# VHH binders against Uncharacterized protein MJ1408: the designs that were tried, part 8

Target 1, 350 residues: Uncharacterized protein MJ1408, of Methanocaldococcus jannaschii (q58803)
Amino acid sequence: MSREANPFKKMPTILMPDELMAKALRRGEKVANEMRQKELPWLLKARFVEEHKVRTIASVVADNLQKVIDKTPPVRKLPKFYQEMVEVLVGIDDFKKSMGAFKWASELVRKLGNEYARKIRKARTPQQAGKLRKEFVGRVKSILEQIHPEMAFVAVAREKLKDLPTFKDLPTVVIAGYPNVGKSTLLKKLTGADVEINSYPFTTKGINVGYIGEIQMVDTPGLLDRPLYERNDIELQAILALNYLANLILFIIDASEFCGYTIEEQINLLKEIKDLFKAPIVVAINKIDLVDEERVKEIEEKLKEVGIEEILKISADKDIGLDELKERLKKIAIKEFLKDKDAENKELEC

## First folded at step 1 (VHH)

Design e04 (framework vhh_8emy_2)
Fold by ESMFold2-Fast, scan of step 1:
Structure e04 (fold): chain B 350 residues (1-350), chain A 126 residues (1-126)
Amino acid sequence: as target 1 above (350 residues)
Amino acid sequence: QVQLQESGGGLVQPGSSLRLSCAASGFTFSSYGMHWVRQAPGKGPEWVSSISGSGGSTNYATSVKGRFSISRDNPSKTLYLQMNSLRPEDSAVYYCATTEFSDYVWGSEPDAFDIRGQGTQVTVSS
């Protein structure tokens, strides 16, 4: 589809005060050298050199700070998933405060540049023009040092946010279940193996994103594949941010227990996920080719006792039940996506 | 209709603790960040603390950091403020609120709070 990226992907590298000041001073000196080559009377030449140096320094600093603002998306206008990730990883209030510091400094530097340029134009001596330029440079250094903590904060925030995954605004199925229950095989078979690997906080395997037409399929290895009580608070909140993405949870059970986890252990993980996610859950009982019909019925009855109504019996390896699963996932995900969009639009109208 | 109802205030001695509650209704509580704001006699509203919709992130005003703790119980749709080591300077009417800080300017305080409740009075005095 489109070449849309993570909303934070376009954030520029954040220069620290000394780096930004050095860059501004270098460009100012380059402009000053060009002005020194002009055929002008001594006093007028000295005045023009200092004026243009001040204007150049002001523009470099102000434009650099403004570019950070312009390339950073406003948090309130982001999809809820990205808003929650800013909150979890960075803190929305501190992020907005820091953006405000960049805006304040950019505008103040531009204002001072104009003010000092006008004063230099009226200077009666080269010495006076030089002192005004030095005074301006000192004021800019002071302003950048005042916002140094906010600049450092945004630099760290950029590193945390720039590598977040790109999710499309489509009906989304999030896949959950223990390792080795067949999630990767199933995802490849349902999506035709066109799977994008994206980075995500707290997993070294990343996340896998695939598509069944206009349905977004998300597998999150390391996130929804072990007990949630084993997680630290920040990791758990990053996992819970998936609530803003998921229209449907597909939970995979390995009926054979070959994955190394008992049915009871698998159902306990299912219960945790069911309690934490608002989205409806579809359970696929996988590897039915390796177990008796009676065992499958026993598992199905246990699932019904814990409130699971949408149960499908599949074998990913032997291509059993996959067309029925695909159709069921599409119907439920589309229905829930439209329902969630209607609810979201009503909240924005209020 | 959004409704916010604060409770738990009272008269206490310096060094005491109080726990404030805010009962929310009329909106999807877990989807919104919540805030505590206080207003002392003769002063404008002062932001005290914020908590994300999930409860995973919290922020505090410098004046209360280390003494106050914000929390929420999403199933019961209740916001809490645990206030420890109370000082006379903490005396104010406390409100729970929701707001948007999109236009924050460095060094300014947010003044656009949606305060719908009656508040709860906290008085710290000997």
Scores: ipSAE 0.000, ipTM 0.123, lowest interface PAE 17.7, mean pLDDT 81

Design e05 (framework vhh_8emy_2)
Fold by ESMFold2-Fast, scan of step 1:
Structure e05 (fold): chain B 350 residues (1-350), chain A 125 residues (1-125)
Amino acid sequence: as target 1 above (350 residues)
Amino acid sequence: QVQLQESGGGLVQPGSSLRLSCAASGFTFSNYDMHWVRQAPGKGPEWVSSISTSGGSTNYATSVKGRFSISRDNPSKTLYLQMNSLRPEDSAVYYCAKGSLRYTEVVTAPGFDYRGQGTQVTVSS
């Protein structure tokens, strides 16, 4: 699936009951004024005016509600990352119920419009025609107030979902490690100057998305840069949603410890990430230009003890080892992406 | 199976505050949206407020917006309504309702699915 934008970007602004009703009544009155200019017998004219008011009000309300449904992507057909984000931020069950409420109200308003239009055509007096229109308007107001909580819920859901990051359906490397280990410098060196900044829940810094050809590189400041046991359940679920994007985790170690964290602390974060993510991990030992070869070897040995097989020695600042890193990331990410895509296609055949 | 027990109502002066509670049992409370609905004598039922499963989304009727606050405690299976700056027109029986209330036709009172006995709130001087 090629996606160029967040699937929720096209969701329309949600009008509240009073706003939608006011819009419908104004449109109905405009149509009524046009009908009043026709040369018709008094009763026929009165019925015609009220019938067209009812039909117009019903259409404005029902069409507005239906438009929300039509422009909202069905959750079941979304990429797994976006499905998980709906669950975490909004609640899939609540979202489905709210969309169901919009459909229910749209269909009921349309049905009532047809019923009242028929009754108005049979009205014996102008007063009866006017009373039927007022009854219809009262019923529509009641229906909209009944779904007021769902309308407000969808408005809030839209605000939360419309600003989610746009991810392309490409092999994806997620970058992790403590602050100041060199993640941002490395991302710029590997991808060049063209980095897209996207908002993400539970980080004020957002996420940075760059590309190495057709490989998507995601830097996650504030998300995978401190111990996960410090997170509340909702924050952790939002972080774990990255499992549905990540074909490879690139973990950065600062060999110099100038980042402010010991090698032991850095390896402990690596172990947490390794346990929670399904994707394979490549570790880049960064800032090797600032330490002796013996120190780098000690770090390599500690990484091997915790089960890390893919270890690279780099200096992002001095451009050491970056070509080898780039080629290894590309090879592994493409392999994992194709494997994951094959598994997904097998599920769809069932 | 489903049981909802409202409490916390009473007789208060205009401008006062009350906190209503609803104790839920017989279903997985954390899996359902919850609502507060009120009905004054001689009037149809009026939706007051709703809260999502996680408590992350709350909504209010225009008549109570800025005065009432809905909250929930999933571990204790309890729903709350904090009512501030109470007015005589807030006088009603307040009912706690589980999610299905959203899809009923309100133009007739029998359309609402009340699960509890309700709690009476009277605001008078």
Scores: ipSAE 0.000, ipTM 0.179, lowest interface PAE 17.5, mean pLDDT 82

Design e06 (framework vhh_8emy_2)
Fold by ESMFold2-Fast, scan of step 1:
Structure e06 (fold): chain B 350 residues (1-350), chain A 126 residues (1-126)
Amino acid sequence: as target 1 above (350 residues)
Amino acid sequence: QVQLQESGGGLVQPGSSLRLSCAASGFTFSSYEMHWVRQAPGKGPEWVSSITSSGGSTNYATSVKGRFSISRDNPSKTLYLQMNSLRPEDSAVYYCARDTHYDTLTGEYLSEFDYRGQGTQVTVSS
């Protein structure tokens, strides 16, 4: 939306306590080996080695934890669609709490690193310097184990959030209808050859994103193509998050019923979508080339009875009515997008 | 209760090799980093080498690096120092030393003492 890329795409891989500690200890040993090459009295050398080992371990651990914080977008600054997805998939409060644990641990490790480095500089024996380094390492291990549950939580959250689709901040049309009603053919013909397949929660088919100039077209196989009462609460919430994206819903009806669904079944799905989504709905009656004019009129009348005002008659296969559909979608989507932007700006000024 | 017993010292000629051993008892040997420290007559103690509890990392004083090799056998609770290309300057009493045990759970040191053995004399001369 406000950004071209998924806001979570830059979240780094989350190392577990043992992995992060092993990485920090390896870097500490490299620095220690460099310091051992210096020509110094053995006590000064041992002290110097242990001090730099502690500083390196502290930096590796603290910087790694801080990098997770820095590369994770603050939830309240996200577009509303992404805020809703955080709530649905991971829970905003638990996510904020876990990020807080990373910050707490990063700051504490940095503070302890400075404290122990100072103590080591004043050590009277190599053994004392070594004891202080080992004490520091044990405290860091304890801190990482204390936040282990939060580290695991953020790792799972990253996996779920990083794979969310990238949406542009453009007028957006979400396409709905049963399988085989002609959605894919229509999308291809309206947008041309460049349709991007993106992952989405609770569908193995993903979602398809294409463009009609500056209009974003989103096809939702597996999401808005079967009765919504068949979904569990979490799946339904993920589908309803599309409300924050959609300026217009384009519902496709197959007049021929060759898709395998009756007109009554198709209209029932339309009713469910109409009840759950706030965006206006345009209905395209597809495959009019395969049915009589009287049948199309019968379908039109049934659609009007359920409160549909915007009805278009097309054949995606035969290129009938597509220019009129394209122009109507552009006009409505742009109008609704600008209306939503004006409402958003008024909220920010109040 | 903690005991460290060094052996393997002796009188050797310059350029010779010698292997020192340290038998440990009274503690969990595999949990401690171990050190070799030496002391020549009239001089303070000099750290020689260390090895981590697993044996995965070793460290050496500049004066012995490339000539000495520290190793351990945790099942037999024995620490070794392989000394090659011995020089007159290597003549000293060699001590096996246990590093401080750090309790990771409590964040506390369990011992404030350097546990050191009785030593083994190494003399390098013609």
Scores: ipSAE 0.000, ipTM 0.090, lowest interface PAE 21.5, mean pLDDT 82

Design e07 (framework vhh_8emy_2)
Fold by ESMFold2-Fast, scan of step 1:
Structure e07 (fold): chain B 350 residues (1-350), chain A 125 residues (1-125)
Amino acid sequence: as target 1 above (350 residues)
Amino acid sequence: QVQLQESGGGLVQPGSSLRLSCAASGFTFSTYAMHWVRQAPGKGPEWVSSISGSGDSTNYATSVKGRFSISRDNPSKTLYLQMNSLRPEDSAVYYCAAPSEEYLDWIKSGDYDYRGQGTQVTVSS
C-alpha cells in the first residue's frame, strides 16, 4: 500500500516582508550586474539594466508568494477530517482570507512589474529609468507591509497544520474506552507489532495506527478514554473531527473493573460517544476470563438497554473471541466505508 | 478578455486513452489553480481534477484516481488531462475551469470564474 502524506507537510517556510524583499533585491542586483556587462549604447544599457532588475524583483516576490499558494492544498478539496482540523486549529475563513492576500499581492506585484518594465522601456534618460525602478521597489515594499499580518498568520497556521496525522484512505475503525481496559493488547493481537504513533492536538500521548489487512485501526489515548463533558469546546471539536475518519467505533469494556472504572462509568462514556459519533458502534466485553458468565450477562443486558446491538465477548490476553471480533469489524467497516465513499462522490458531483 | 478553449475529445472504445487540452488566454495563467469538471446529460457537474498554479500539487476524484493525470504547461498557457483506461461512465462534456472559488471572496475577481466551451468525450463500444 502507498503512504498518503498530511496535505500540509509541503507548505514552505513563510518569509516575512523584510526577508522576502531583501531576497528579491539581491536577485535583482545580481541580474542588473550581469546586464551591465552587455555591450550596449549608454541609454539602452541603462534602460535594459533597470528593466531586468524590475522584472527580476517582481518575479522573485510574486513567485515566492505564489509558491505558498501552490504548496497549500485547497481546503474545499481536502477530506472532511482535514477541513475540520483547519477550522479547529486556525479558522477556515481567516485561512482563506490570508491565502487570498498572498494571491492578491502576487498578482499585483506581477502586474506592477509589467507596467514599470514598459515605462522603463520608454524612459528618456538613465535618471528617469532609475527613478521608475525606485518607485516600483517602494510600491512592492508597501504591498508586502500591507499583507504582513496575513503572512504572520499563515506562518503560524503552517506550524499548527504540518504536524497533523497521516491517514490512509481505507476502512477505519476508531478504538475507544477507558485506560487499561486492554485496548493496547487488543490492537497488538489484531494487527501485529506494526503500530505507528502519530501526533494529534490536545493529547500528549498521540494516536496509534495499525492495520488488519486493508482495515485501518486507530487507537486514541487521551481523546476517547475519559468523560467528554469535562472538555473545552475547541478540544471537543478536535475530537469530533474523528467522525470524518471513523467508519466504525470499537468500544472496549473491562468486565473485571481492574482498569479502575466501574461498569456504570464505562457505559456512561459509551453513551457519550454514541451520542456524539455517527458511526455504528461495536462493543467488545474484554477480560471475560476474569469474571463469571453471570457477570458478563449482566453487562450485556445493560448494553442492550442503552441501544447496543453489536456485542462481542472476548479475552485479549487469553485469545478468546478474537477471530469473531476481527471478522465483525472487517464486515461492518468495509460496508460503511463503501457507503461513505458513494455519498462523498455524489457530493463532489455538485 | 478571458478565454478558455478545450479540445481533444472524441468517440473511443472502452479501455482507450485520450488527452484533453485547454488553451487559456486573457489572464495570468501561471498564478491560478485550474480544474477539470465534467457533465453528462441530465446530471450536475462533477469535479474531476485540480492542479496548483505551479503544477506541484494535484488532486483527483476517487472515480478517476489512478487512471487520469492532470498537468499544465505555463509557458504555453495550456492545461492537460491525460485519460487512460476509459470507461463508459467517463462519457461527458469536459470543461476546464479557472480558478478556485476558495480565494475569490477576498480577491473579488469575476474574470477568473470562466468555464470554456467544453469538449465531448464519448466512451462506447
Scores: ipSAE 0.000, ipTM 0.127, lowest interface PAE 18.0, mean pLDDT 82

Design e08 (framework vhh_8emy_2)
Fold by ESMFold2-Fast, scan of step 1:
Structure e08 (fold): chain B 350 residues (1-350), chain A 127 residues (1-127)
Amino acid sequence: as target 1 above (350 residues)
Amino acid sequence: QVQLQESGGGLVQPGSSLRLSCAASGFTVSSNYMHWVRQAPGKGPEWVSSISSSGGSTNYATSVKGRFSISRDNPSKTLYLQMNSLRPEDSAVYYCARELPSYYDSSGEQTYAFDIRGQGTQVTVSS
């Protein structure tokens, strides 16, 4: 169980019944043509052709279904973030049941392939051998149609889960605050490198991932940038899944209010995030170059009144206070990450 | 390696109670659904009970519902089965099992797949 890669990236494309059956029949015909070229007595040749066709069709279908199972990570072994995302986006029970349908069909097709291959070996005429192969093909088509809904479900699940971001198992800082408070400028200045833009459910803006050495920085536009009471239950659950990643929340306040939101509005969003996230919060008061020192003190006192202990005064645009912020974020994020790892290790001990 | 060790069985009179234990190692118990499965002489394995990873959801076979209670203690990595009002037909070897992905059998019914690793614990109910 690692956050180093999205565990669903390796899921293969899911073929629908007609597509899978067509692929299996095409491969069966290729094998049949190879067997027809062998110099054998007519009845023996007919048996070999039909037997190998059945075995090939069974293998193609069963192996394709089994490959989906083998390339899909077991939900129970996933990092908690990905377990929660499976629950929110697709539903764990339905996902497990669908995987079960693939396993059932794969095993049944293999069993039937073996049974029909044995019957074909005992066929007294080429016509009987051909009839048995046609009967087998009809049985396989029926099995695939029976699991058609589960195949469609897994195809949709794959599309939703493959688009989830890849997170490294590193100390992680999640950035929050209203739009235009300076989050993107700050992230670029702290990381000094290109940020990776990743898709995330319920935001058209995605999320931005950058690094300060071994510290993972996650900017969440569209997720933690407006009141949480505006969200439906599923959207809120997707946002709260970030609790399994966040070792520290960095909340950005625009002291100038040029972002279009009052200090009171910004602090109200901070309160909502503080109540819903378990990670400690550091607040950075940004754009201090645009306001009087007295105004900054007023904001700082309001933050202390709502229980904020870690407050830093910065200007991302003017490079004020960024070194102090960077060191504070590293220290707290590393400490919380190690604390969380210790708690996980204790859970594994008797 | 995943290891499971069952204990607590014995010979008891009809109407008696027994508590079975399963000690688990080699995996994170708190992340797995767990099951109790039993097998009587000359019969196939029969699913008895299941419990979710958190313990918030439990299910029972109709034959034991209201008499048996499944529970777990994740810190001690132990699964329990409390068996009350035991009947002669409850006589079997009892195994604890980690859930594997379920599958549909040849009749189209969903079937549980179980990772059974231990020797089991014998329960005999007789007068």
Scores: ipSAE 0.000, ipTM 0.100, lowest interface PAE 20.6, mean pLDDT 81

Design e09 (framework vhh_8emy_2)
Fold by ESMFold2-Fast, scan of step 1:
Formats: sequence, structure tokens, C-alpha cells
Structure e09 (fold): chain B 350 residues (1-350), chain A 126 residues (1-126)
Amino acid sequence: as target 1 above (350 residues)
Amino acid sequence: QVQLQESGGGLVQPGSSLRLSCAASGFTFSSYSMHWVRQAPGKGPEWVSSISSSGSYINYATSVKGRFSISRDNPSKTLYLQMNSLRPEDSAVYYCARGTQDFYESDTGYLEFDPRGQGTQVTVSS
């Protein structure tokens, strides 16, 4: 079974007006040279050359613009996570407007190509045929300059969107907690394999994606591993887009505090995440092999005081409690995923 | 005011080489593509080769590909055609012609009529 990819991964490189025009003119010259090899009377040959040059230039320009449209997914049909990322990074309305400009230009260039090819067939002299081709080229250049701002906008949008992570439409668990609490070790132990590293806005570390059967596990270093009040508005919006992906949040506590953060600091981050995310939270108290039972009970009591109902005790390093954790994550993530799918289907029926 | 002056033709034996030159004046040479066109007695004009304004893009007619080399020197406003392994079929008057201001564009109107030079005769015979 083939895996789904980031919807924007197939977006082609966006050529600017001068680049696209140069490509079209070069292709036109290649076709013109081929036509010049035909055994025809000189006058008919000149008209034939100019006609096919115009048709080739029109198709290269129109096809290039149409290819951008065809390989860009309609925003309204995207999963809500990707819709939100388009909004945050580029703006949906401007993106739609720009794609509309590509469609308008593609159709107009194709229409003009047909119009000028017909005029050239009726040209009385080679000079007249050449002037008609020059007029056509001038009009195509004008059209491309008219949409130059939209071409530049889509080029920037492509650069921002093409490297977004690939997420499957599966029950998804987002992993949170401070650095060095054991998230990477736990993810590897739960999935049984190395994780895929994907780019994400506002983190140089990327995000790590793994699977427990049909459950998608997402570790978000740099995003949900430090206080959210320290973020700028755009960065916070990108983090909150994870609300559209997360069916469950798994928050990891380091009971030993060897991660460099106190239990109080760790619980404060948990409170911020709980307040901003709609998904239920499961807390895993990790590194229980390094602390006594009394310490673990103290942490459990503090977590219950802040409204946490689902608490598990584990050691990722020593393989303690991992089977119980897997089963709890599967049960909750599947339940929430199906609930969200049911709500989505009802929204689409309206 | 636009003028093109070809030179370098002559009578040579089959298998010989010739280098044609075209001196341009009256326009901004570096802004135009340039072409070589030939015409044999009793035949219509035949396009031979094209070169872009920068010299980066070059094309040849199938009949001369691998034997002829087009080049230009923008500072001196001169177009060249190096002709190697000449054949009797290459016998013609050779004209340089100004193309278009656009980087890749050739103008068939200019290739057939205006502007082009007076030509230089190439005769290949044994």
C-alpha cells in the first residue's frame, strides 16, 4: 500500500515571466528549425514556420501555468491541518486569488495562440506572418507581466508549503514534554523502528513520525517542549494547527528530573498545553526505575490536582509499562479519531 | 541606417574550410539574435544557423550540423561562421541577417528581407 504524501509536495518550481517566456521562445525556435527542414515553397514555408512557432509558444506557456494549477490541491478539500497551515504561512484568500490568475492567464494565452495561428495562415507575405508572431509574443509578455505579482506569491508559497510534514489520515498521538524526558527513546520503543524526520515551521529539529500499527505517533521537538508564552503570534498559530491533527496528546514527565527541569516546571508546561489543546491528555511518568515509589506517588497526586485522569508509570529505557501504554493510547486515539471523523462528515453534509 | 557587411567567401575545393564574417552597424548588436542564411542560384533562401544575443543559445540546419560553427563578438559587433568539410552543395551566396531583440527569437521576416547584407559568395568545386 502506497503512503499518502504532503499535498503540496507535487507543486512544480514556479518560473517567473522572463524565465517562462525564455523557455517558450527556445521551444518555439526548436520547432521552427524543424519546420524549416520541410520541402515547401519559400513563402508557404515561412508562414508554416511562424504558425507553428506561435502554437508552440502558446502551448508551452499555457501548459506550464496549467501544470501549476493541476499539481496544487484545492485548499477546501485539504485536511483541516493543511488548510490551517496555508492560512498561517501564506493566507488562503491570497493563495486562491493567485491560482485564479494562473488559470486566467493559461486560458487567455491558449485562446490568443489559436487566434494568431489562424491570422498567420492568411498572411500574404512572410513579413506579415513575422509581424503577427511578434504581436502575439508581445501580448503573451504583457499577460505574464500582469500576473507577475501572483507568480512571485505562488513561488514563495510553494517554498513554505512543499516541505511540510507528510501526515496520514489515521488516529494521531502528538507527543509533548521538555527535552531529554525520554520522548525519542519512547517513540523508538513503541514503534519498533527509526522514525521519519520531517520539516516543520519554527523548529530546526523537525518533527518525528512513527507508527504503532494504524496509530500515527508525532514527536514535536522545539514546538511542545518549552513554555508557550515565549512564542510569537505566527509561531503560536503554527503550533495550534496541531489541534487539527491531534486526537490524543501524550505528555511525558521525567520523574528523576535528570532532564534538567523540575516537576513543577514540567506540570506548568502540561497546564499550558491542556488549556490550548482540545484533545484529551494521557500523562506517562517516565524513568520510574530511577526513583522510589513514594516519589512516583507524589507526582501522581500533583497530576490529579491539575485534572489529569489518565496517568501511566513507565520506564522507556527498561521496557517497563510499555504494553499497557500502547493499549491505552490505541483505545483513546481510535475513539477520538472516529468521533472527529463523524463530526467532519456531518459538517460536509451541510 | 542598419547595415550588415559580409566577407570571407571564395572558391575552395571539397573538404576545405572557410570563415565568414559579418560586420554590423546602425543598431545595438548585443541586443539582437543573429542568423546566417544562404541562397544558391535558382533556389530559395535556406536558413543555416542562429545565435542568441548573448551567444549562449545556438542552432544549426540539419544539412550543416557538425560541420559549421556560428559565433559572435559583441564588443566588435561581428558575427562569424566557421565552415568545415565543405561540400559542392554548400555553394551559395551567404547572408547574415538581424534577428529580434528577444533572447531566443528569430524573425523570419528579417531572414528573408530586411535587414540583411549584400552577401558573400562561396563556391565549392573540384
Scores: ipSAE 0.000, ipTM 0.181, lowest interface PAE 15.7, mean pLDDT 83

Design e10 (framework vhh_8emy_2)
Fold by ESMFold2-Fast, scan of step 1:
Structure e10 (fold): chain B 350 residues (1-350), chain A 124 residues (1-124)
Amino acid sequence: as target 1 above (350 residues)
Amino acid sequence: QVQLQESGGGLVQPGSSLRLSCAASGFTFSHYGMHWVRQAPGKGPEWVSSISWSGGSTNYATSVKGRFSISRDNPSKTLYLQMNSLRPEDSAVYYCVKDSGQYLTEGTDYFDYRGQGTQVTVSS
């Protein structure tokens, strides 16, 4: 699976029954007018006109429905992150059932088009040919009305899914920590460029994506910056979807506490994230320029007591320790990414 | 309780620009599509523009397409309408409206708009 863009970006606009039917009828009439200009005996011309009108209507309707299917990625083949987002925002079972309705309708309309075209070829009068075409149109209208709820559902799903963030299939570091600990400044310093802001469910701030070479850096304001027990179940599910993206979590602690949160509060958030995420955690103790060395050592010892082994001391503002942090993040993220790819490949082989 | 506060209206000359704002509270702004609806004296409400929950999709009434631009700032919970090349026909009270559907633009009842509105008058 490649991640050139959000897999749902290529989903076409979903026409409702009346819109699709109107489009099909307009195209059918255009073809009918072209056929009426041919030099043919009266009955043959009437049959020819009605046959091609039916074939055109069937093709427009069936092809439009099939195009939705063809340009919608199958959920089972999506990266796990996007599968989880379909579940959170739409519901996988309903999405699959709705796509099934499109397939059923497309095939049935095509079959009826062929059936009615054959019947029209055998019509003994122009009136009979016209009645068969009207009967076919009535059947197509009924089929589209039968799947109207599913068409509405897919239109709705398309709008929800097309604005999801685009993630590259690269080693990924997810950044966490309370507001104002220096996450944004650090991300800019590590990536050397302005980050891309992407929308994400349940955050007004979105997520910020930047790169250190081929390492993807994801800052999650509004998601991993307050206690997780404050979230409802759907919000928590959306946050936990980041587990399918994260190869490494970078947790930032503000040693100065100028962010407004005590070291104890910051470590409690770290514990919650460590318990819910499978990725290893690196902790960066930030703003060391604003505190003495003994204070930094106290924080480091407290982190070791809660099982944190990868601890770095930095000042994003003063450019202290950033090269060591960058090198450590690259090494761990690449290792975990390759490990995850190896495990994924073994699942497919066995 | 849904609360919407419109601002930015005023008296302007034809061809002028105005930027309307709508400050939202009482609901999770980032989860809902938003609409601008206007009502001129002696006329019913007219839908002007809509924007999806993420800002990724926008729609406009034919009468304003190419002149108006809808946008939102989810962090500040604010909806905007940039109105350029204003015409006398644009004179109305403008209302912002929360969509009835979470994450999707399901539409709204023209008579279920909230807020006090902001008066726009385009005359010489």
Scores: ipSAE 0.000, ipTM 0.091, lowest interface PAE 22.5, mean pLDDT 83

Design f01 (framework vhh_7n9e_1)
Fold by ESMFold2-Fast, scan of step 1:
Structure f01 (fold): chain B 350 residues (1-350), chain A 125 residues (1-125)
Amino acid sequence: as target 1 above (350 residues)
Amino acid sequence: DVQLVESGGGLVQAGGSLRLSCAASGFTFSSYAMYWGRQAPGKGREWVSGISGSGGSTAYASSVKGRFTISRDNAKNTLYLQMNNLKPEDTALYYCAKDEVGATYPEWSEYFDYWGQGTQVTVSS
């Protein structure tokens, strides 16, 4: 495969018990009709029909349940970001228990199918064969109703997880700053390629993913573009999950204030992000073409006062300072990514 | 312990007749349907004929219909196949089978529980 996707993207639609049973019964009847049309010994015909019905029903049900398992990634092997998203949106323990229910039911239906097929082969009358098939169908219906709550749970989980953004295991820069400071323009200029638009919980604007070679660039409209104290607990948890993704935060300041926010307001958001994220921060002072050098120096001095060491002066619109910014981001992001991987490996060795 | 012993095969010229017998023991013969199957050298196995436990119903493969007659004597626990107007393509090892089967449907030979070595029928042209 040349394309990576969200780990949950391949999860199939989850059929409810009645839907799955109806599908299995329809497939069984089609096979039965095919058998009735073939040149078969009439004394064996009724038993062959009922046996094939049972085998087909068992296969359709068991294979459908097994397909859900096969297409669902094991949570423990996921990147930490996706593990946290499963916990926040669904609950890991309930998710694991529900997947276990699918496996149990798939295996039991397959076992019963084999047992009842064998019994039907030894049936002495067509009536006995039909009764055994009806008994089998009743048992399968009972098994599916027993796991109905888990089927409903996984269906809801699938809807929540299938549209999560696709992130690669690469050095990652998360972009932050108020609306209209130039984040989207800058991302396009730095990546020079197609930006993938992905959905994310608690934002209708989505999340944008682009690349600078092996560096993953993530723009977070609606997430890191207003004060974090305005968020509820679940929204904040979803935002904080970005800590498992971010090796570097790139914060954009609009020197002109044409974005509608004062420098003081912009620096206050920067301080909130700095306090909540473990990743180092690089600040890009944007729109320097719209202000004099004295104003840029004032902003730079104020940033140093709040502990910002990595400051770059750019104009995304006029292509000023972008090469220096690109090289600085690559150097820091790669260094932090390797440092984080080393720390992770040491935890696994304990 | 189910036992089926086939007999009555032999060499015959095209247009001739043979009567095959199958002596059954180890089960309640009249309670089970009985079948004849055959396998020609280098060919797959084929179903030939079947008869209900009571003898009231019979069935035949299209290739033998009108030429072969299946019957049974429940008092003697014996199954018969009367074969008339034999053709070279009827040359095969013939087996009788009780209504008990293995796990797969791909070939008829895998469906029948063949007991004994069968009886050889050779039809010369």
Scores: ipSAE 0.000, ipTM 0.192, lowest interface PAE 16.7, mean pLDDT 82

